# Designs tried in a protein design chat: VHH binders against c4kar8. Part 199

Target 1, 263 residues: c4kar8
Amino acid sequence: MAELSTPSPASPAPLDGGRGDELEKFTLRGARQILQLLQDLITHRGLITAHTGGGHSFMTAVLKVDEERGRVVLDPSPDPQANRRALAAPRLTCVTQLDGIRIQFPLVGLGEGQDKGRPALFAPLPAEMLRLQRREFYRLQVPLAHELSCLLKAEDLARKPVEVSARVIDIGAGGVAVVVPTGAAEFVIGGTLPACRLALPDGEPIELDLEVRNLNRQTQRNGTEQLRVGLRFAALPRAADTRIQRYIFKTERALNAKARGGL
Key: E = the ipSAE of ESMFold2; O = the ipSAE of OpenDDE; V2 = 0.75 times the mean of E and O plus 0.25 times the DockQ between their complexes.

## First folded at step 13 (VHH)

Design bb8 (framework vhh_7pa5_2; at its last look DockQ between E and O 0.36; V2 from the best seeds 0.00; counts 0 for: pae E 6.4 > 2)
Fold by ESMFold2, look of step 13:
Structure bb8 (fold): chain B 263 residues (1-263), chain A 125 residues (1-125)
Amino acid sequence: as target 1 above (263 residues)
Amino acid sequence: QVQLVESGGGMVQPGGSLRLSCAASGFTFSSYAMSWVRRAPGKGPEWVSTISGSGGDTSYADSVKGRFTISRDNAKNTLYLQMNSLKPEDTALYYCVKESDFWGDDIYDSPFDYWGQGTQVTVSS
């Protein structure tokens, strides 16, 4: 058989440095806490999305924690190209959920080898794990009856300005997801849509800048094509943030009361 | 808040059929593509099938094409996988998957971001 690859020495891997100061209170740094959370992922057979950068990712799972060697053991992808990208990446950003709690951790020093005669990926244990259990990270699923919309200032295929009225399907503190007819405008991941207008049920529309973060194409049963667009709030003013959070809170309270009131 | 609950797994003989269900709640189901992903013993996760939010566009892994059919009922917020002509190689834990969410930074940009607990399918004599 091929020689077993030697993983890099154990190195406590820090979390991705995005909004680190706001996320500190959700960050686990104790070795016991990290080991227990990884074991919980194994026990619940959690699937993990491992991001390699450049918009690439692959699906994996934690097979085991090797405490003696200070490393985690991951499933390889069935796609050989995904495995090659993972081994070449300077860092993996692993994202998953457990019991509705969002979990994220970085892995560095990924190596290839075998575990009990089967191909596996190895990395040192992470030094930190993010465990996001707070309602401020909640995504409110917008009730259809609210008809929440966002007027997007985008461009058509000819790069001419167009305005597109998009239905908002979910909303949270960091952004919205909307749907538009396919072909209504051109959207590019990473692109900025300035001066869009979010229409809440009460009051004047909120002017805000949006960044395109993901796109998903779909075809409805009647043959109509739609595009789901994930949009991040860029530099959201405090007043706009307050109005958005008020809408979320009021709507969630009403929805939760209806769900519980039927006991 | 997103909840995905798989069911309909079980033990069947080779050549048999099963229908998996996934009850979805906590999001506008019809607006998201949904997928099935399976994890066989000793193997990594394998994408099985994807269906668009409307149900009009489907895709399948080569290993299941012609045998499995993905569908959805948007009125009942339910995703289905009809599995016919089952083989021992189809033995796996099958997960219902909601497409990735994004909340305004890269930390949350993750395809197949929400997973259920899975339902076990076992194909053996």
Scores: ipSAE 0.047, ipTM 0.587, lowest interface PAE 6.4, mean pLDDT 79
Fold by OpenDDE, look of step 13:
Structure bb8 (fold): chain B 263 residues (1-263), chain A 125 residues (1-125)
Amino acid sequence: as target 1 above (263 residues)
Amino acid sequence: QVQLVESGGGMVQPGGSLRLSCAASGFTFSSYAMSWVRRAPGKGPEWVSTISGSGGDTSYADSVKGRFTISRDNAKNTLYLQMNSLKPEDTALYYCVKESDFWGDDIYDSPFDYWGQGTQVTVSS
C-alpha cells in the first residue's frame, strides 16, 4: 500500500514576488498573530476586496474565524458570477485596511457552503498576512490643487521615444502613481523609464529613473479610458529623496490642519 | 488620520425614506470620489453608489436606481445618501467609503481606501 505522500501544500506564492525581502519584515506568519488580525477585521467590520485574477474582484468580509477547523469564513458576493470566479481561482488575494494600515493576505482552497444556514465561502487560514505599517510604504494622495506631474520618457507602439506628461495621483518614498492619457505610450511592467522628471512645487523638476510596477486601465464614468501607472523610483538621488519626503510631510500636515478646521 | 463617520440610519417602513450622512475628515474631501457600500445579512458587501470628488458625476447600482440619490457637500466634508421608496431588501449596514487613488507597487489594489463603522438601515413592516 504505497502511502500516497499527500503533496505538501505548495507554499502560497509570496504576496509580492518583486519585493520579497523588503516586505518580509511586514509579513505576519505567526498563527496567533494571523488569528488576531482576522478577528480584528471582524470586530471592525472590515471590507475586503478579494481579487480572483484576470482583473476581477469582489467585495467581501470576514464573517468568522473557525479556529477549530483552521478556516476563515467569508461573505459570498451577491453576484453569482463573482462567486464562481472565486471558487475557480487558484488563489484569492484579499486586500483591506485596519486603522489606516494596509493589509493583504492570500487565500487558497476556497470552497462554498453554509454557515448557520446562510451561504458562505470557506478557506483555510492564510499562511501569511502583510501589514504595511511604516511610512516608507505610505503613499500620499496628491491634492488636485498641487497638480504634480511627471514627465515620462517612454516609447510608443512603434518603439519611438515619446515624452508623456502624466498627472501624479499619489506619491510615496518609493514611488508614484500617475495617470497617463490613453494611447500616449506603451508601458511594460518591469520596464525602466530613464531620466524622467518629477515636478514638485518647491523647485526644479527632479530627474529620476522609474520602473513600471503596475498598470491599470479603467473606464471612467464618462466613458473615457484612463491608464494608471504605478512607478517605483529606480534610482533616486539623496537630495531628491529629501525633497520628496519634505513635500509629503508638508502636504500631510496641511491636509491634517485643514481637516481639523485650521485652514 | 482619515475618519469617516456614518449616521442617519434607523428603522423605517416599506416605502419610507431615510437620509444617510457621512462626516469625513483627515483628507482633502473634494479630491476623492466617495461611495456607499452596504452589507446585508447573509450577503456580501454590495456597491450602492459613487459620486466624483467634484460631485459632477454619479453612478448607482441597478437595484437602487431611481430611488437613491448620492450627493456631497464639499464645504462641510459630508457625503449623503437620500434613500426613497425603501424596500425590505435595502436592509443592510451602510458604509461610507473613500475611494482609493492608490496604485502602488502592489499588483493588487483596492478600490476603497477607508470606510466607517457603518450605519444600520432596517426596512420592515
Scores: ipSAE 0.403, ipTM 0.753, lowest interface PAE 1.4, mean pLDDT 84
ESMFold2 (binder alone), look of step 13: mean pLDDT 79; pTM 0.785

Design bb9 (framework vhh_7pa5_2; at its last look DockQ between E and O 0.29; V2 from the best seeds 0.00; counts 0 for: SAP .678 > .668)
Fold by OpenDDE, look of step 13:
Structure bb9 (fold): chain B 263 residues (1-263), chain A 125 residues (1-125)
Amino acid sequence: as target 1 above (263 residues)
Amino acid sequence: QVQLVESGGGMVQPGGSLRLSCAASGFTFSSYAMSWVRRAPGKGPEWVSTISGSGGDTSYADSVKGRFTISRDNAKNTLYLQMNSLKPEDTALYYCAKESEFYGDDIYDMPFDYWGQGTQVTVSS
């Protein structure tokens, strides 16, 4: 009686496998690389946004890297409440940029103390640092004069289809950020907006599918609320990609020329 | 490439005045709100003031209200901070910062996407 060894169920491939692999290429895990990048942040006086969860964050900066103790020293918030939240958080997600490259790293085990008689936050060195170098993550700030718009096909609160014309505020190879009027539509992070239309200056609008990746409600100084929506290109035809890239390149060149006094 | 270059910092006595400038390049300056942020020793960065792209709207931290004035010259791509009635507590590295409009694929945003190297302001008797 040959015991048919029931094949062990193949562990479901982690769903995040594809994105994980892509991000892995941009993730620094080497101790030396991490130390160097942290030192670069010090040298360049980088402003860091530390996210504590629950939609809360505070600004900080790296004060020191203590290699001997294997820790990073951060500026505390001038807001005691923010510091309390930080210390209570199981993890800080730190976000910054250096030379136009977005940097993200986690800190765990945050503590408070003093560095040279000054209040400071301490954490073990991050195990990893994400450095986003891909063009897909680069966002061109869209000049207001270009008036890029995206017609979003969304739903209202009643799940009625609505079309919303949104101003594009930034664009990259991977997506767009837009501003929509408050209450114009309901958006869900991870949701797909099919058959939207991106208007570029060079011709007919591009039809594309968009995935909602971020939502940010901001109250403007005038008291008006604006919704900023981060959108990923979910399905982008090659021809459209080429047009977008061309636009970005052309616009960047123009902006640089202007900055140099050439326009 | 976006560049922000601060200037105008220095040492001043309490009650004195300084005017900071920030030269901006690499983007359509008038299209974006700009801010001043300062970093004092032993204190993390703190927001000081913001001005809209058009210059029509301004906001200030309570600590600087009535003393500081943010302004901009869009024709010159320059941001300013007029600081009056300076106090020792105003001693800090002052950054010019572009407000972030980046809403990428991640859920973690930054209030500012670009900033300069800062200019040092020291208020001391």
Scores: ipSAE 0.823, ipTM 0.932, lowest interface PAE 0.6, mean pLDDT 86
Fold by ESMFold2, look of step 13:
Structure bb9 (fold): chain B 263 residues (1-263), chain A 125 residues (1-125)
Amino acid sequence: as target 1 above (263 residues)
Amino acid sequence: QVQLVESGGGMVQPGGSLRLSCAASGFTFSSYAMSWVRRAPGKGPEWVSTISGSGGDTSYADSVKGRFTISRDNAKNTLYLQMNSLKPEDTALYYCAKESEFYGDDIYDMPFDYWGQGTQVTVSS
């Protein structure tokens, strides 16, 4: 297969890698650290999802690290089309998890060849690898019943102030994604929305500054268009962070308990 | 501590049958789809089958459709793979894999976040 078979709510991986600036502190660039982490993936037989672009991915594994030649050696896919896409891709984005730690790294300059008479894929060692604790990469899908909202202080097309109450669709340690009606306000990637208010079910709304990180137009089942806005928390106070993490934890536990109930 | 432990592998002749089991712990088993993935000598990982959290929806790779049956027992936190009409091409290390938790739109997805050490299936005369 060219792509992994996944159940709902599986989707193609986003290619833009948003959150890049907030992830810098989790990025490993030391050659020794990178070699050791790749070796750990070999030792623990890590299953790696390699994204080739265009919504395509395939499963692979690191077979070995050729330190003398400065190369990593990967399993090819049993699907020849996946291998062709990988070789044509300007960059392979590899994602895996080891002991609850998400690991992500790019490979560029992928080539094909043989390793001890068996087909293999080769690439230069990655220049960087991300290591993320679950807290740093997890985004809770907010239950509709919670009616979680964020009051955005934005501007309309005429640059006049407008306040938009946006429904929060997911929330994590670093930000939220919200939806607004198309045309409710103008959002600019990189723009700052000062003094917004995030309403959690418990307590008063949290005042925080937000930065627009991505914009995606969506169409609902009834044909209504809405705008999904990815927002980063700027300079989040510790008390606000604690409340957000508490909400995520309690909600996740409640959702898991409900699912165990079998309904 | 998420743990997945596969068992039931072994050596069988072509045309034979095996039943694989995967004992799951450390998470709410019924909340996640589960999959079998295999890795044959000299080949990369290959998806085999997936079953929904409730057990009501299943899917199979073309190479095993009609011969393999995935199932689960949510009361026992156990995933199964019944393998019939086994062929030499089915020789592989078989892994039990857990559906990944949700990751936001600005993070690359991976379908599985945990897997076991695998159980070996060898089909030969």
Scores: ipSAE 0.538, ipTM 0.826, lowest interface PAE 1.9, mean pLDDT 83
ESMFold2 (binder alone), look of step 13: mean pLDDT 79; pTM 0.791

Design l1 (framework vhh_7n9e_1; at its last look DockQ between E and O 0.01; V2 from the best seeds 0.00; counts 0 for: pae E 21.1 > 2, placed apart)
Fold by ESMFold2, look of step 13:
Order: sequence, then structure tokens, then C-alpha cells
Structure l1 (fold): chain B 263 residues (1-263), chain A 126 residues (1-126)
Amino acid sequence: as target 1 above (263 residues)
Amino acid sequence: DVQLVESGGGLVQAGGSLRLSCAASGFTFSDYAMYWGRQAPGKGREWVSGIDSSGGSTAYASSVKGRFTISRDNAKNTLYLQMNNLKPEDTALYYCARIEVYYYRSSGYTYEFDYWGQGTQVTVSS
């Protein structure tokens, strides 16, 4: 096939500030960046889910950016009740995707009117837009029952090999977080751990090179210290990436089924 | 039929010393890196020290560095842990473990833990 594509998931509920530090690096606040991103949405005819609150939303699109008046022009809903909810809402939270990139932005001060004789909704340009690769952002919290582990091939202060079996607490497309007893090895932010082994359910462990991205010491309830280590995959063969994505998808599906379907 | 049998534990006052031994059988001992680990009551397992197959490279948990010395005698198939200046925090069940080396055509050599001994109890009184 000439183009390989995976169907995009439906635009989900807005991301909220519960991931504030992670989201800030993906937040555009410059006027030029915002204008360019809005223009890209117009050019690609991006479909937008506009959330009005109370679990209500409607589909729309950015029709144009009126830079001279500092406004964005949106397509109104054919459902008059959706338009009334939008006009009454204190803000719209707009969510869409462009080329695998999640885009989210607030609009406040929504009004109605006409654009070239056709009905339209208008709002001032957003003050910020979130632009992030969802695969890079998402981290699955690993259920304890899975007992996922990663064998770390690390070094102590004397650069001696040490191998530590570490429990995996979260996993995403770009890396894992693990927990080890304090002092198991010397970890340095930016350092690399070659030939570590990630054990997933069902199948041979995956050999990975890992880069240390963060370190957090934790004191347990009984006073015992442990170390949380954030690790980035340095490079993944396609087969390893596929296995990780399949694990994440399968586990998410199982967790979502339990959340929906308890009887 | 891999067996690892630890010995040398006991009760000792703080500041004292003990030497642990791990007798290995059922495999070619000199081909394997070896480790000591420990588990205190109500806590998870903690690695303590490791040594490569030749005895030329060692690693220590920060909590024991400078006080514990790992060594091996490949002619006697025995792993040792010399523990000096013992503290009450060192109280735990101590066990030795073997690392297996695997060869994968696409990735080369990798390492895996595959056995832990039954352990020997070390109790350090203040």
C-alpha cells in the first residue's frame, strides 16, 4: 500500500491541568505560532469537537482567521440547541487532531453573526493552544497484577556493571518509569543504560537502550527509601514498538471494560 | 539442578563482622556473575552487591559500600560476602543469586536473574 495509516481515535474529552508540567512544554502562547496553527487547521479542513460543558459538545471547523479583527470564525452547528449552548457557555474547549498531533484550545467571548452572508460563530483568538503528540504524552499506569519488570544494566560509582530488576509503574510509547531500592545503582540524568530488558506479558523480554530522564526518591510508609527512575527509550526497532503499543492498547481496553461494565 | 546454599549468618552486635558464604552446585560457577541480595521483614528485596564471573568487577549498594566486600573462589565454587561495621539496618535474610547470560542473534549478549538461594539470617543488635 502507498500510504499506511491507523484510524485516528475520536476526539476525546479535553485534557485538563492535572498534567500541568508535562503540558506546558506543548503549549503555544506566541501570536505567530497560534495564527499558523489555526491556518493549518483551516488548510487541512480539520474537524473540531467543541465542548460546551455539562457533557455536551458539537462538531465544528475553523472557517478562517480574521487577523485584522483578532477573531477566529467557526462553523455553526445545524442543531440550534447546540448553538444556544455554545453561545451561553463561559468558554468553548476545542479539541481536534492534525496529522497525529492533538490540538486543544479555549475560546471565550463567543458570539454569533454572519460571514459573507452565511451564519457563523466568532471569538477572539485563543491566548494559548495545546499542540502535542499524544503518543509522546500518554502513560499507562501498570496494574500491580501484571508485575511488569525491567532488568536494568547499570553501573555504580566505580563504573562496574550492576543489573537490577526494577518494577515498572508506568509505560508509554517513549519510555517507562520504574522503582528500585535506593542504592541499587548510580543513575545520572542524561546517562544511558544499554541493553536493558523489558519484560512484557506473553513473549520474550525486549532488549532496550534506556536514557535516564528523571529521578525521585520516595520514602515508604515504614521509612524504607526507594527510587523512581524515569527512562526514555533511546531507539526502538519497529517490532519492539509494536509490542509495547499492543500491550498498552490491550491493557487500556481491559481497564476501560471494567470501568464501564461492572455489574 | 542448580543449588545455591548460603551460610554464615547469625546474631551480632552493631559494629561487628560476619562472613557469608554461598556454595554453588549444578552449574559451571566460573561462567556466571553472582549477586548478594537481602530482605528485611516487611520490606521488598534489596540488592546488595554483585561480582562478575572472573571476580574482576564488583558493584555495591550505596548503603553497604565501604563496609561490605564481595568475592568469589571459582576453584571452590563459592561466593562470599564479608560484612564489616554492621548496623541494625543490615538485619535481613541474605541470599545469593545467579545471573544467566543469553545470546540473541540480533542483540548479542544479555543478562538475566534466574535463581536465588534460600538465604541465611543476619540479625544485628544495637
Scores: ipSAE 0.000, ipTM 0.075, lowest interface PAE 21.1, mean pLDDT 76
Fold by OpenDDE, look of step 13:
Structure l1 (fold): chain B 263 residues (1-263), chain A 126 residues (1-126)
Amino acid sequence: as target 1 above (263 residues)
Amino acid sequence: DVQLVESGGGLVQAGGSLRLSCAASGFTFSDYAMYWGRQAPGKGREWVSGIDSSGGSTAYASSVKGRFTISRDNAKNTLYLQMNNLKPEDTALYYCARIEVYYYRSSGYTYEFDYWGQGTQVTVSS
């Protein structure tokens, strides 16, 4: 069995765990910290996007923290339908930004009522609040029907050059994630794979250099293990970037249309 | 071009202290959470500490908690790691890394360490 390179902590997820575990590093769980952050949101009148699931969201704000009752008070949506969705959702995902920091926290057990005679939403205090940098990138999950592939020029355990055809599972402006059979090649985090070829549906493969950024062992439903490799575009020509972006936008649009019953 | 350059490493006796610096360039430093990691000889890389973009939130590995302090100066585009009460087991190449946040529709927000420096060597003698 090819000894897989030990994943670097640069990987968003450990080999045996999900990405969620790594996010714990930036997760506030202390009651005092949570309360303070919520108070800061109140003080700064931070607008919050509350996600109710199914692609639905509404804008809200934290109006009050009731420490005695252990609850947070939210501004309800002017849209009654949004409020109904919020109340029906098993979990409300709140996203906001404060001082350049992205803040995300879940609310569970949402209820409605009145605060000082005004309609309000109520939830127990969040058990956790995630603080991240402001900048984010969207990653498109590649539809199975597209069968994007990337020809990787890598090395085996003996440092012999090998070519591996890898399935692309997600793609963004900055890179791709691919899956390869375990033992197909040796990957080193920080290593460059030169002159790889990304196959898009719209034409000839794109030649590009890729940098290995993370490695994750995954077990499929059928029990087969595969290696997920996160790859950054190391040197992407402008024309290639344009093609990739076009693909992402086009695909996203198509998926959204399908989700709406249009396709 | 994004660059991260670590400095401040060296040889120190057990119980001693070091302060590492990471100079960032080629990007808006204040927009990014940053990370310290280390790699000991013959061992895999391990995370040491993380800090959000503003410095308001920090995290530490259990092995360094209470001994190490991560901080940043956004005006100077510099990340710091104060290491106190150093132990031989802290001997490693220390590197800083930039964190990018990604959104997946299926799993929500996650992060990756998308850039890192060449590292600075820390050696703690018994």
Scores: ipSAE 0.000, ipTM 0.257, lowest interface PAE 10.4, mean pLDDT 83
ESMFold2 (binder alone), look of step 13: mean pLDDT 81; pTM 0.802

Design l10 (framework vhh_7n9e_1; at its last look DockQ between E and O 0.30; V2 from the best seeds 0.00; counts 0 for: pae E 9.0 > 2)
Fold by OpenDDE, look of step 13:
Structure l10 (fold): chain B 263 residues (1-263), chain A 126 residues (1-126)
Amino acid sequence: as target 1 above (263 residues)
Amino acid sequence: DVQLVESGGGLVQAGGSLRLSCAASGFTFSSYAMSWGRQAPGKGREWVSGIDSSGGSTAYASSVKGRFTISRDNAKNTLYLQMNNLKPEDTALYYCARIEYYEYDSSGYTYEFDYWGQGTQVTVSS
């Protein structure tokens, strides 16, 4: 009885770049959309076929998206040779499916390292992703030119009230991520920062309560440390929510226009 | 809960030596890369040294390279920093931190930390 080896579903071949005009309609270039799609891949634990060229590929997954650093974390191959090929490749072509929709994206500038004590591959966020998308909740990366700030009402090491002006690095409907100088204040995950002030370009600062959800210290290449604080909107008035949403929409539109060469 | 507790700081004369320890608890210590940082009075925090989970790879800031040695004992859940030839400029609060991830590229190492200790004071007199 010959065990009919169920043909392993043929890994979809990378889309040949030749039909450029039709593919452009399905190509995501917006930072928001790219981030959302990568997050969806994480949520669904989507397996990715990573093509390194020369007919070689390996299975991987997106483990993490680091929005602050603009990078994606991938699961390395159990084959050391595959990882070496990936690192040596000028371009990694990633192919996957989500909900029956083919997703393809390039990664350039792969590096190696560790994530949470495990070996990992790192790459800058892809500049484009091929997918048919529905718009879901995402965080806008705040352009440096817009310089959003948040005045945090926190405590120092001595539990004395301090005010810290923090740069907003990303913003969404649910909260903000900010960068503060290390040692400027003490933050506790799950702690509430009352009566903070979010400065938007369109008017007076918004007063709101923030909940600390995440703390990450980053060391830059120059050795300088920064504290990234993930903050949830604990109590957001409806008017404030509307303003935030308007800002996000307006900014996204502007970024997309710039990306298209319109600005 | 993740805890990091530094010890071994103190007053030392220039040219002297100190050995700092960081006791880790609340997580699998042997699975994480670790780091030392410091904060001098009136200055921001700076990275000092890093070590991978196995202890096989180490990195140092240029300011301490050749003088400081990072090590770890995974059986004791302890991180160490041997500091030799101390200088007044080394005066700072020294803290240990757990590395969530590190990346190596052509420009060097980048680190992200998710937990850190309260620190131990090192004072180097002239």
Scores: ipSAE 0.049, ipTM 0.466, lowest interface PAE 2.7, mean pLDDT 85
Fold by ESMFold2, look of step 13:
Structure l10 (fold): chain B 263 residues (1-263), chain A 126 residues (1-126)
Amino acid sequence: as target 1 above (263 residues)
Amino acid sequence: DVQLVESGGGLVQAGGSLRLSCAASGFTFSSYAMSWGRQAPGKGREWVSGIDSSGGSTAYASSVKGRFTISRDNAKNTLYLQMNNLKPEDTALYYCARIEYYEYDSSGYTYEFDYWGQGTQVTVSS
């Protein structure tokens, strides 16, 4: 008999764990959400890359979820060495993508055995699963010619209100990064800047609340210092989200077209 | 339906030997791990021995290790238990069982059974 051909696609790499706060809003921790997502993987027969560390991985799939035992059941590799590496690993990092959604989750306590006469790998249900649409982690580098700015309503060092016009250097679905002169205002990580105004090229500025997520001091070649402020959109209105996505889409198309034909 | 039929029991003097057989039908025998268990009158069931689907891995309760040997013949759909140096404490109804689920990791083995045979009586006299 003719054997079925199973071409192997390139292995997706896990996302960097150093983005913990940035990824938190995409992390599912509810038991019912986790069970439903695992069931969706079973229904769509999603192929999963399981990373064991040291650059090793193997292809697998979720065969079933056993809620009564609190277990997920995985398809073992046909390569016995891959199975042995998986069983020896302290943790598997499972990565897959289905319908434009990146899914990543850890499995610990992997064991092997059988289920109804079929070999299988077993693990406790994951305590968390990352569910990330591509647009949720993409950041467009804003062309200098666009001169995008954001009016920040902040406080100075004496705790008095100050408005700072900050240049936007990147923008994504979840926030912006801006630069300001050092000393223009006092920023506190976790602090909220209410009623800021983001100026896009088309239309009126968008009023939005921003949360400070990170701060990075930068020294320019001419010796001047500036502060890079990472800002998250809080409670973004649907109309504002649409305008931001439109800006990103149009700018990406324009940059891609120039890269192919304009040089 | 799944059927497991034990045979080979009987009355034996202490120090003697018996060989138990378990004939399996109604399922793909070579796909399942199998086990022997026993139950003495008025006592709970005791796991005795287990064997994986290929026969490559075996395990024994400490009370029988070194005296009992589990084996299987997948071509004949038969599970065996060779019982040597029998003691009065080995007196029990012996049954084979099909393992529906097992897993093992650094903490040990977990088993669940879904079908048992009727059992064969082993009586060891002093």
Scores: ipSAE 0.011, ipTM 0.532, lowest interface PAE 9.0, mean pLDDT 82
ESMFold2 (binder alone), look of step 13: mean pLDDT 82; pTM 0.811

